# VH-VL binders against Uncharacterized 76.5 kDa protein in phbC 3'region: the designs that were tried, part 13

Target 1, 117 residues: Uncharacterized 76.5 kDa protein in phbC 3'region, of Thiocystis violacea (p45365r139to255)
Amino acid sequence: RILILEQDASHAKKIASLLATIGMETLVVDDPMKILARMQAFRPNLVLMDLYLPGATGSELTTIIRDHDDFYGIPILFLSQEADLDKQLAALKAGGDGFIKKPVSREALIAAVEYRM
Key: E = the ipSAE of ESMFold2; O = the ipSAE of OpenDDE; V2 = 0.75 times the mean of E and O plus 0.25 times the DockQ between their complexes.

## First folded at step 7 (VH-VL)

Design s61 (framework fv_burosumab)
Fold by ESMFold2-Fast, scan of step 7:
Structure s61 (fold): chain C 117 residues (1-117), chain A 120 residues (1-120), chain B 106 residues (1-106)
Amino acid sequence: as target 1 above (117 residues)
Amino acid sequence: QVQLVQSGAEVKKPGASVKVSCKASGYTFTSYYMHWVRQAPGQGLEWMGYIYPSGGSTDNAQKFQGRVTMTRDTSTSTVYMELSSLRSEDTAVYYCARDSWGYYRAFDIWGQGTMVTVSS
Amino acid sequence: AIQLTQSPSSLSASVGDRVTITCRASQSISSYLVWYQQKPGKAPKLLIYAASSLESGVPSRFSGSGSGTDFTLTISSLQPEDFATYYCQQYYSIPTFGPGTKVDIK
């Protein structure tokens, strides 16, 4: 099960549809504030999230998730166009597990998800 | 200058509804959550809920569920809080507050407050 | 919901005194604690976030410390303009405020 934190509804739908073609159950979350509640209810095996979101950054949200005992070990992958290596490094230091560059390719997404599932 | 400006004082009768506005300026409106906090005369601060201006998502404190509606208008950078079925216990100053959503989050900018008086 | 308590509920001190206010959470909130100052008739003002980080523009006489369940706000040398009520707030879960500590200058 894969939780997708993505503000752009069309982009979120495309990612979810792609993952559904390989049999993965997905939940799209468009409000970063609801991430913990959605994780409690959905019990994902992996989280995909934008590195930068209106109202919150992916690294800030990763810190919040890692501070919660129930989710300290869940894989977190960032969807990012961020070319600034320092910001990507900061996200990994916050507890993230990797990056998938936007625009998201089918091959890169499937490979990254299967590697961690 | 980052600023939140709220609508003026209201006097309502029990059973009525009130809608308070909060206009944001000086920053990207959709990049910050907005919260509503009230304070009854001589009492402490009470969190009511938030709205995510980017998507319109809201979440309210259990005490206010069913009575409070939060909305926003991105074209005017304004959030609204409507409280229905007013009771005398709802007499309070109502504040909007911007969520910094930084490393550990805080309400960094507050509106001036709107006094809502519920009297017969 | 996470409950916050503050001690003392009120105090009176002289200009120049060191003042400490405590905030205790009903469960661990890491460093997700914020302090606000509210003067009579005004909106609250952010003083400290992340338990110990001073907000820009706030005088250096204010400081915060603590983690987990026990937190302290300190005013190293009380000034007349510090007459106010001070509130702690947690943001580990849905926001909740402490009941406030009223500081009156003797």
Scores: ipSAE 0.216, ipTM 0.768, lowest interface PAE 4.3, mean pLDDT 86

Design s62 (framework fv_rolinsatamab; at its last look DockQ between E and O 0.72; V2 from the best seeds 0.00; counts 0 for: pae E 6.9 > 2)
Fold by ESMFold2-Fast, scan of step 7:
Structure s62 (fold): chain C 117 residues (1-117), chain A 120 residues (1-120), chain B 107 residues (1-107)
Amino acid sequence: as target 1 above (117 residues)
Amino acid sequence: EVQLVQSGAEVKKPGSSVKVSCKASGYTFTSYYMHWVRQAPGQGLEWIGYIYPSGGSTDYNQKFKDRATLTVDKSTSTAYMELSSLRSEDTAVYYCARDSWGYYRAFDIWGQGTLVTVSS
Amino acid sequence: DIQMTQSPSSVSASVGDRVTITCKASQSISSYVAWYQQKPGKSPKLLIYAASTLQSGVPSRFSDSGSGTDFTLTISSLQPEDFATYFCQQYYSIPYTFGGGTKVEIK
C-alpha cells in the first residue's frame, strides 16, 4: 500500500496509475495537513512525497512521520527536481530514504518502490 | 508587514447567514493554511475549521460542518467564512488565523477579529 | 476529540511572582501544544509552540515544558504587561482544541 502526497492532481493520477499496473494499492493525498490521519486509516507500507508542498516542506513532514510510533520506520521516497539539492539534503537528514527525479519515469518509480516493499 | 485584516462588525437576525472576510498581506497567501476560530463573550476559543488556500481543501469541526463554508479568493488574497442558520449562541468574535506553515507550527498571525451579534 | 483541561481558571499574583499554568490532554499529543496570551479586546498572541520553541519577540521569562499529556507554561518573574488570559492549544489532531483559559490577575 502506497500513499502519494502530491499537489498536482495530474501528476498524482499518473503515478497512481503506474503503480496500479504492478498491483499496488494507492491513496492520493493533496493536503499535507491530512497526512497522519490518512496514514492511520490507510496504513501504507511506503510514502511517496513531493518536496515542494505549500504549507509544509518535505523535511518537516518527514520529521512528523518519524515522530509517530506507528510510522517511524516507514520508507519515505521524495519526488524532486535536480535543482532542489538543498531541500534534498534536508529531507534525507530528516529521515527520508531516497529520491525519484522528476519527471518520474515508469522504470525508476517501479524499481524504487519494489526495492523497499 | 505580515497582517490579516478582517471585515467589520455584523448584526444579524436568527436564521440568517453572515460572511466574514479576512484579507492577507505581506506573505505568499497560498503557502499557509488559514484557520477560523471564534470566541463567545467572556468564553474560550473554539476552532471552526481550516482551508488550504493552494488547493481549496477544507476541514471542519463537526459542530460547524453543516453550517460553515470556508472559501478563498486567491486573486485578492482573501479568505471567507460563511456561517448559516444563525442562532443567539453564535454571538462571538470570529478570528482568522494563519498556521505558521507545517505540522508542528501554530497560529502565528491573527486577524483583529469580527464581532458577530445575533439578536432579534 | 482531544480535550484540553487547563488549570487554574484564574490566579492572583504580584509583580515578580513565578506563575505556573497547567494543561492536560485527554490523549497523547507528543509536543504539539501551543500557548497564547490574550489581553482584553485583543486577538490572541502566540507565545510558545512545540512545547519548547519561544516565538520571536517573546520575553525569555516565558517557558514551557511537558510532552505526551501533561504540559506547563511558566512565567518566571511576572511583569505588569503579563496580566492577561492564557490558553493552551493542541495542534496534533483535528479538530484543534483549546484549554479553557487561565486569567492571571493582579493580587
Scores: ipSAE 0.410, ipTM 0.769, lowest interface PAE 2.0, mean pLDDT 84
Fold by OpenDDE, look of step 8:
Structure s62 (fold): chain C 117 residues (1-117), chain A 120 residues (1-120), chain B 107 residues (1-107)
Amino acid sequence: as target 1 above (117 residues)
Amino acid sequence: EVQLVQSGAEVKKPGSSVKVSCKASGYTFTSYYMHWVRQAPGQGLEWIGYIYPSGGSTDYNQKFKDRATLTVDKSTSTAYMELSSLRSEDTAVYYCARDSWGYYRAFDIWGQGTLVTVSS
Amino acid sequence: DIQMTQSPSSVSASVGDRVTITCKASQSISSYVAWYQQKPGKSPKLLIYAASTLQSGVPSRFSDSGSGTDFTLTISSLQPEDFATYFCQQYYSIPYTFGGGTKVEIK
């Protein structure tokens, strides 16, 4: 079970479709403020989120997740176009477990997800 | 300059509906949550709900779930709050307020407020 | 819902005085508290949030403290422009809730 947060709805759908091909159930969260509620209900094994979302950053959401007793151990993979290594490192310091830079191949994304789950 | 400009005062009869507008400028409208808060005369502040303009997602105070409807027009950077089945207790100044955080955060920008008076 | 109990409801003070306003949350809200200033006929103005982060343009005489359930807004030396009503707010969880307000008026 993978929770997906993407700034682009079309990309979110593509990612969901891709992960479905390997038998993974996905939930696209279209409202960052509902992330904890959605995690509570969906109980993901991994969170895949963009570093930048409208009105939120993946780092902020990661901090929130890590502060929650039920979700502090859920792997979080960032998926972003951010190319600055210092900014990528900052995201990991916020509690991210990995950073996947866009663009990424289908195979690479699947491998990254499977490795972390 | 970042600002929220709300529509003018309204006078309504009980049972009717009111729709207040909030036009945003000076920032990317879809990158910030828009909240609505009201304040009855001489009273405190009461949160109504929010809308996420990017996707249209909403959440409401349970007290208003059945009567409040939040919408946005992204093309005009305008948020709307409609409150139906108005009663005298709904008389208040209604504010739109921006929230810049993807989880929970404070309201850094407020509209000037819209007085809605409900009376027979 | 989380209740925010604010005290006092009003306080009379003079310019130069130290003013302290307290908010008590009905449950732990970490440090997710914001403070607002509101003057008659005006919308609330954000003062402090996110654990002592002053909003841009807010004088340093405003400060806050607290975590968990007890929070305090302090005006170290009251200025003429500080006479207003102040509100606390929790943004720990939905629904957001506010304190009842504290009117700081001239003695």
Scores: ipSAE 0.632, ipTM 0.893, lowest interface PAE 0.9, mean pLDDT 94
Fold by ESMFold2, look of step 8:
Structure s62 (fold): chain C 117 residues (1-117), chain A 120 residues (1-120), chain B 107 residues (1-107)
Amino acid sequence: as target 1 above (117 residues)
Amino acid sequence: EVQLVQSGAEVKKPGSSVKVSCKASGYTFTSYYMHWVRQAPGQGLEWIGYIYPSGGSTDYNQKFKDRATLTVDKSTSTAYMELSSLRSEDTAVYYCARDSWGYYRAFDIWGQGTLVTVSS
Amino acid sequence: DIQMTQSPSSVSASVGDRVTITCKASQSISSYVAWYQQKPGKSPKLLIYAASTLQSGVPSRFSDSGSGTDFTLTISSLQPEDFATYFCQQYYSIPYTFGGGTKVEIK
């Protein structure tokens, strides 16, 4: 079960479709304010998250997830175009488990997700 | 620079509907949540709901769920609140308010308010 | 729904006084409290949010404290322009709720 937060809805749909081809269940969260409610209902095994979302940052949401008793241990994998290494490291220090810079191949994305499951 | 400008005061009969507009300027309309809050004369504040203009996602105070409708027109950067089946207790000043950018959702910019009076 | 109980409902104070206003949440809301000032005939103005972040242009005499259920707003040295009603607000969960307000009157 993979929760997807992506700034571009069409990209989120493509990622969801890709992961579905290998049998993974996905949920795209289109409203960052609903992230905890969505996690409660969906119970994801992994969160795939852009560093930049409309109205919120991935680092901010990571801090919120890590402070939650039920979700603090769920793997968070960033998938973002951010190239600045300092900003990538800040996201990992906020509690992320990995950072994948876009663009990424289909095979590399699948492998990264499977490794953390 | 950043402004929320609301439509003018309304006088309505019980059982009718009202639609209040809120025109945003000076910021990226689709990147911020828009909230609606009301204040009865001399009273405190009551949250009605929000709309996220990017995708149109909404959520409502359960008290208003069946009577309130929040919409946006992205081309004019305008938010709308429609309240149906009006009652005398709906007499209030209605505000639109933008939340602060980020997950923390304090309301950093408010419209000037729209007085809606419901009288027979 | 999370109830925000605000006290006092009114306070009279002199210029230069320290004024404190309290809000109590009916359950833990971590630190997700905002404070607003509202002058007669005007919309609310955000003062403080997100772990004691002052809104741009808000004087440093305004501060807050607390976490969990008990929160305070402090005006360290009351000024004539601080005559207003003050509200707390929780934004931990919907429906977002406000305290009943505290009217600050300057003598």
Scores: ipSAE 0.037, ipTM 0.680, lowest interface PAE 6.9, mean pLDDT 86
ESMFold2 (binder alone), look of step 8: mean pLDDT 91; pTM 0.939

Design s64 (framework fv_daxdilimab)
Fold by ESMFold2-Fast, scan of step 7:
Structure s64 (fold): chain C 117 residues (1-117), chain A 120 residues (1-120), chain B 110 residues (1-110)
Amino acid sequence: as target 1 above (117 residues)
Amino acid sequence: QVQLQQSGAEVKKPGASVKVSCKASGYTFTNYGISWVRQAPGQGLEWMGWISTYNGDTNYAQKLQGRVTMTIDTSTSTAYMELRSLRSDDTAVYYCARDSWGYYRAFDIWGRGTLVTVSS
Amino acid sequence: QSALTQPASVSGSPGQSITISCTGTSSDVGSYNLVSWYQQHPGKAPKLMIYDVSKRPSGVSNRFSGSKSGNTASLTISGLQAEDEADYYCSSYAGSSTYVFGGGTKVTVL
């Protein structure tokens, strides 16, 4: 089960559709304020998260998720167009597990997810 | 320094509408959701609804569907709750509360409350 | 909506421990670890005492502790003091961006 936090509805739909082709159950969340409630309900095995969100950063959300007893060990992969080293290091220091570069290719997405499942 | 400041007490006739404001200060408004909770005299707390300060999405308690509207003004860091078609049993103290860290953890900061009295 | 069930009142003597139960359903307390507890003194707004079932905000005495088993959450106050006399409410996330509250428990310090 894979939870996708992505603000771009078209991109979220594309990622969810790609993962569905390999049998993954997905849930799309477009509002970062809903992340903990959706994780509690859905119980994901992996989170795909946009690194940059208006009103919240991926590193801020990762810190919140890692502070929660139920989600301490869940893999978090960031979706990012930016190769900004400082922001990437901040996300990893917050407890993130890796990055997938935007635009997301089918092959790169499937490989990254299967490696961590 | 983190606080929610609510508008003052209101007295309304049955059938009227009331709009309560909740002005946030001391934190980034768009990082936390706002819930509205009311308490009738001598009664318990009743959740009315929630609004995302990120995108304005709302969810209202079923009992209040069609009578309540929640909005935000991000330029003034203010949340609003309007209740229409007031009845005497809407007499209550109305609270706004910050959703702790914006992720449904808890209501960590509360306004002082706005007393709304509905009487003929 | 599933209101949460609390005892109407609980009493104890100074120095004793008391426990307040909060019983919901599998759709709220049983499904989510998003239970919070609030203290309310007469004429005042509620104050957050416990969040995420068992965590305390900064400034809340370690005499307050929370737990959960199945559909029932519990608030325990150890070393009961006169200032603890208040109404206590539990709350739980109930899915679909909704919350429910318990009916409240009046704590009396004898």
Scores: ipSAE 0.041, ipTM 0.719, lowest interface PAE 7.2, mean pLDDT 86

Design s7 (from dv20 with heavy chain Y103L; framework fv_danvilostomig_arm2)
Fold by ESMFold2-Fast, scan of step 7:
Structure s7 (fold): chain C 117 residues (1-117), chain A 119 residues (1-119), chain B 109 residues (1-109)
Amino acid sequence: as target 1 above (117 residues)
Amino acid sequence: EVQLVESGGGLVQPGGSLRLSCTASGFTVSSNYMSWVRQAPGKGLEYIGYIYSGGSTDYASWANGRFTISKDNTKNTVDLQMNSLRAEDTAVYYCARDSWGYLRAFDIWGQGTLVTVSS
Amino acid sequence: ALVMTQSPSSLSASVGDRVTITCQASQSISSYLNWYQQKPGKVPKLLIYAASTLQSGVPSRFSGSGYGTDFTLTISSLQPEDVATYYCQQSYSIPPEYTFGGGTKVEIK
């Protein structure tokens, strides 16, 4: 089960559709503040999030997830643009597990997800 | 440069409704969490709720069902719709920028607008 | 149900005095504690976030400390312009239902 944190509904839908081709169940969350409540209800095996979220940084969100006992070990993958090295470093320091380059290719997404499931 | 200005406060009778508006300048509401906080005369601060990009909202338990937060990204405004008002809702209402994803704090506050609920 | 308790509810001190205000959380909130200053007739202003980090432009005589359930705001040398009510606020709850302490009114004797 894969939780997708993405505020752009069209982009989230495209990612969810790609994951559906390999039988993954997904939940799209558009509001970072609701991440823990959605994770508690959905119980994902992996979290996929964009580093360019309005009003929130990927590192802060990763810290929030890691602070929760139930989600300490859940894989967190970031969708990021190539020029965002400082955010990538901060996200890894906070406990993130990897990155997928934007624009998201089907092959890269499936490979990264299958490796961690 | 960066500021929030509330408007729409005034006198309203018990059971009535009122809509407050908050105009942001120097930043965009579409890129931030925006919150409402109130303060009854001579009392402390009470959190009401927030709104985020895309229109996602959440409210303090006591406010849920009577208060609704909305926004207009083009006008750069955040509104608070208040229904079924009671005397105990008399307060100064503030809008605030919630820098939750950075500071986890209200870093910018408006001047507030007074709502008086009285017959 | 997370309750924030401040003490004292009010105090009077002389210019130059060291002033200490305390805030207690009903359960651990790590370092997710903010302090706000509200001068008479004015809007609240953020003083300190993350328990101990001063907001830009706040005088160095203000400091915050604490972790878990017990937190302190200190004014090392009280000035006339510091007359205000000070509020603590937990920002631990997610999604937020922020709770504020009852406030501490600081006056000059």
Scores: ipSAE 0.450, ipTM 0.827, lowest interface PAE 2.4, mean pLDDT 88

Design s8 (from dv20 with heavy chain Y103S; framework fv_danvilostomig_arm2)
Fold by ESMFold2-Fast, scan of step 7:
Structure s8 (fold): chain C 117 residues (1-117), chain A 119 residues (1-119), chain B 109 residues (1-109)
Amino acid sequence: as target 1 above (117 residues)
Amino acid sequence: EVQLVESGGGLVQPGGSLRLSCTASGFTVSSNYMSWVRQAPGKGLEYIGYIYSGGSTDYASWANGRFTISKDNTKNTVDLQMNSLRAEDTAVYYCARDSWGYSRAFDIWGQGTLVTVSS
Amino acid sequence: ALVMTQSPSSLSASVGDRVTITCQASQSISSYLNWYQQKPGKVPKLLIYAASTLQSGVPSRFSGSGYGTDFTLTISSLQPEDVATYYCQQSYSIPPEYTFGGGTKVEIK
């Protein structure tokens, strides 16, 4: 089960649809403030999120997720155009597990998800 | 210049409805959490609710069911629809930008608009 | 419900005095505590966020401290322009049901 935190409905639908073709059950969440409630209800095995969201960063959200006992070990992958190594390192230090470069390719998405499932 | 301006306040009878509007300049409401906070005359601050990109909303438990927040990204405005108004709803209503994912604070406030619920 | 209790409700001090305002949360909120200043007839202004981080443009005589349930706002040397009501606010709840303290009115003798 894969939770997708993405505020752009069209982009989220495209990612969810693609993952569904390989048998993944997905849940799209558009509002970062609702992430913990959605994770509690959905029980994902992996989280995909933008590193930069309107009103929030993926690093801050990762810190919130990692502070919760139920989600300490869940894999978190960032969807990002970020090329700055220091910013990437900061996201990993917050508890993230990797990056998928934007624009998201079908092959890169599937490979990253399957590796961590 | 970052600014919020509220409008729409006025006198309304108990049981009535009123819509407030908040216009943002210098930033976009589609990229931020936007909130409403009120203050009764001579009293403290009270949180109402927020709206996010895509229209996602949530409300303080006391406000849920009577107050609705919406936005218009093209006009760069956030509205507060207030229904079933009571005398206790008399207050100055502020819109504010919520820097939740950064400083977790209301970093920009409007000037407020007065709503009086009476006779 | 997460309740914020603020004290004192009001105080009067002289110019140059050290002023201390306290805020207590009904449960641990880590460092997610903000302080706002509201001058008479004006809109609230953010002073401090994350318990101790001073907002840009705020004078250095203002400082915040605390963690968990007990928090303090200090004005090291009170100035005439500091006459205002000060409010604490928790930003811990997710999704937010933010709560404010009752406010502390600061006046000059």
Scores: ipSAE 0.472, ipTM 0.830, lowest interface PAE 2.1, mean pLDDT 88

## First folded at step 8 (VH-VL; framework fv_danvilostomig_arm2)

Design t1 (from s8 with heavy chain G54S; at its last look DockQ between E and O 0.76; V2 from the best seeds 0.00; counts 0 for: pae E 2.1 > 2)
Fold by OpenDDE, look of step 8:
Structure t1 (fold): chain C 117 residues (1-117), chain A 119 residues (1-119), chain B 109 residues (1-109)
Amino acid sequence: as target 1 above (117 residues)
Amino acid sequence: EVQLVESGGGLVQPGGSLRLSCTASGFTVSSNYMSWVRQAPGKGLEYIGYIYSSGSTDYASWANGRFTISKDNTKNTVDLQMNSLRAEDTAVYYCARDSWGYSRAFDIWGQGTLVTVSS
Amino acid sequence: ALVMTQSPSSLSASVGDRVTITCQASQSISSYLNWYQQKPGKVPKLLIYAASTLQSGVPSRFSGSGYGTDFTLTISSLQPEDVATYYCQQSYSIPPEYTFGGGTKVEIK
């Protein structure tokens, strides 16, 4: 079970479709403020999120998740176009478990997800 | 210049409805959390709810479904529909940008629009 | 529900005085605490976010501190233009159920 937060709705759909091919159930969260509620209901094994969302950052969401007793251990994988290594590192320091730089191949994304679940 | 401008306030009778509008300039509402906050005369600030870029909304528990926030991306506006208005709803209503990048602070406020509920 | 208790409700001090306003949360809100200034007849203005970060353009005589449940706004040297009501606000809730303190009215003697 994978929770997806992606600023591009069409990209989110593509990711969901891709993950479905490997038997993963997905839930796209279209509002970062709903993330805890959605995690409580959906109980994901992994969160896949963009570093940048409209009006929110993946790092901030990561901090929130890590502060929660039920979700502090859920793997968080960033998927972003951010190319600055210092900014990527900052995201990982915030509690991210991995960073995938866009663009990424289907195979590479699947491998990254499977490795961390 | 970044700014918000509310409109639509006025006098309304108890039980009536009113729709407020907030127009943003200098930034797009579709890329931000937009919130409504009100302030009764001589009182403090009270959070109402928000709308996200996706159209997702949420409200303070006291709203009890009487308030609905919507937006029009083409007009760069955010609206607050208020129903079943009561005297205690009398207040200046502000729209504000909730900048999550600023630790969820309201960094931009409109000038406010006064809503008076009275018979 | 998160409750923000602000004190004092009002104070009067002289120009140049050190002014301290406190805000207490009913539960830990980490550093998700903002301070606003509302001058008479004006709209609220963000002063400090994330408990201690000064908003751009805000005079350095303003400062914020605290973490968890107890927070403080300090004006190191009160100026006439600082006459206003100040509000704390928690932004900890997810989804937002933002709560403001009751406000502190600051006046000059």
Scores: ipSAE 0.463, ipTM 0.862, lowest interface PAE 1.0, mean pLDDT 94
Fold by ESMFold2, look of step 8:
Structure t1 (fold): chain C 117 residues (1-117), chain A 119 residues (1-119), chain B 109 residues (1-109)
Amino acid sequence: as target 1 above (117 residues)
Amino acid sequence: EVQLVESGGGLVQPGGSLRLSCTASGFTVSSNYMSWVRQAPGKGLEYIGYIYSSGSTDYASWANGRFTISKDNTKNTVDLQMNSLRAEDTAVYYCARDSWGYSRAFDIWGQGTLVTVSS
Amino acid sequence: ALVMTQSPSSLSASVGDRVTITCQASQSISSYLNWYQQKPGKVPKLLIYAASTLQSGVPSRFSGSGYGTDFTLTISSLQPEDVATYYCQQSYSIPPEYTFGGGTKVEIK
């Protein structure tokens, strides 16, 4: 249901646990290069991703996802520490559907996820 | 200066094993995809596999089960363990940085190390 | 199963000639096509990425074009130092499925 790409494994597990509490199924992807294979097998309704990952950016991953007909329309929500509004806007122009600045409350995260599902 | 240096090549008998090492300078392996590529004498380039920051790996189907990529973030190295070597594995082995999430290309190559599998 | 076919396998041309090398993918790879130059006895060097973007430090006589399945590397005016084997490589597939073309040796007549 919800695919999570996050550099910090501890934070990724916390997000997964939070979403599981409200009945959402999650999959954490710890290797951005496997994102398409994981999307094919898991068939998510939404992707949560960090803007900055080792060896990859959320913007480039978004481009890769948008290049595939099967995944083109899946909502992509960025979750990142990036505070610069111009950089946030650039990420959305790359094809993302929303941006959440960390830290974020439980309620705000749930609302943002549910709105886009 | 950004640089990759391979070592550990040499002569090995068929069925033998060899571990190659790749030392990175000017950047960290922990922040990048690192790949191995080989070139048999007089032949073209052949992708072997990669390792990611998390330790996640994947391999070309022909290499699966015989080659293992590992890394040491403290030493800033990436290793290729090769087992059950065959004559067809004779090649120059390169490590390369894969800028996958940026330019999607191998933008830094090492000098290569020759592995010869011969009885 | 994605196959990269380069042609010609070798060519020779005079200094100053315009040289073209083609690379064909068996399926669409969008613009995810790279070119590498390997001079005799040297390591491969990234020349062009994303089909048409020159890597930093590459002479402007090199250019790349193409989208989908057909790609071309052009050397507008061949120089003696351009003697090398040129490889295309698709970066569309999820690794480890990345593949290289068979190479094109370029020589001076």
Scores: ipSAE 0.451, ipTM 0.815, lowest interface PAE 2.1, mean pLDDT 88
ESMFold2 (binder alone), look of step 8: mean pLDDT 92; pTM 0.934

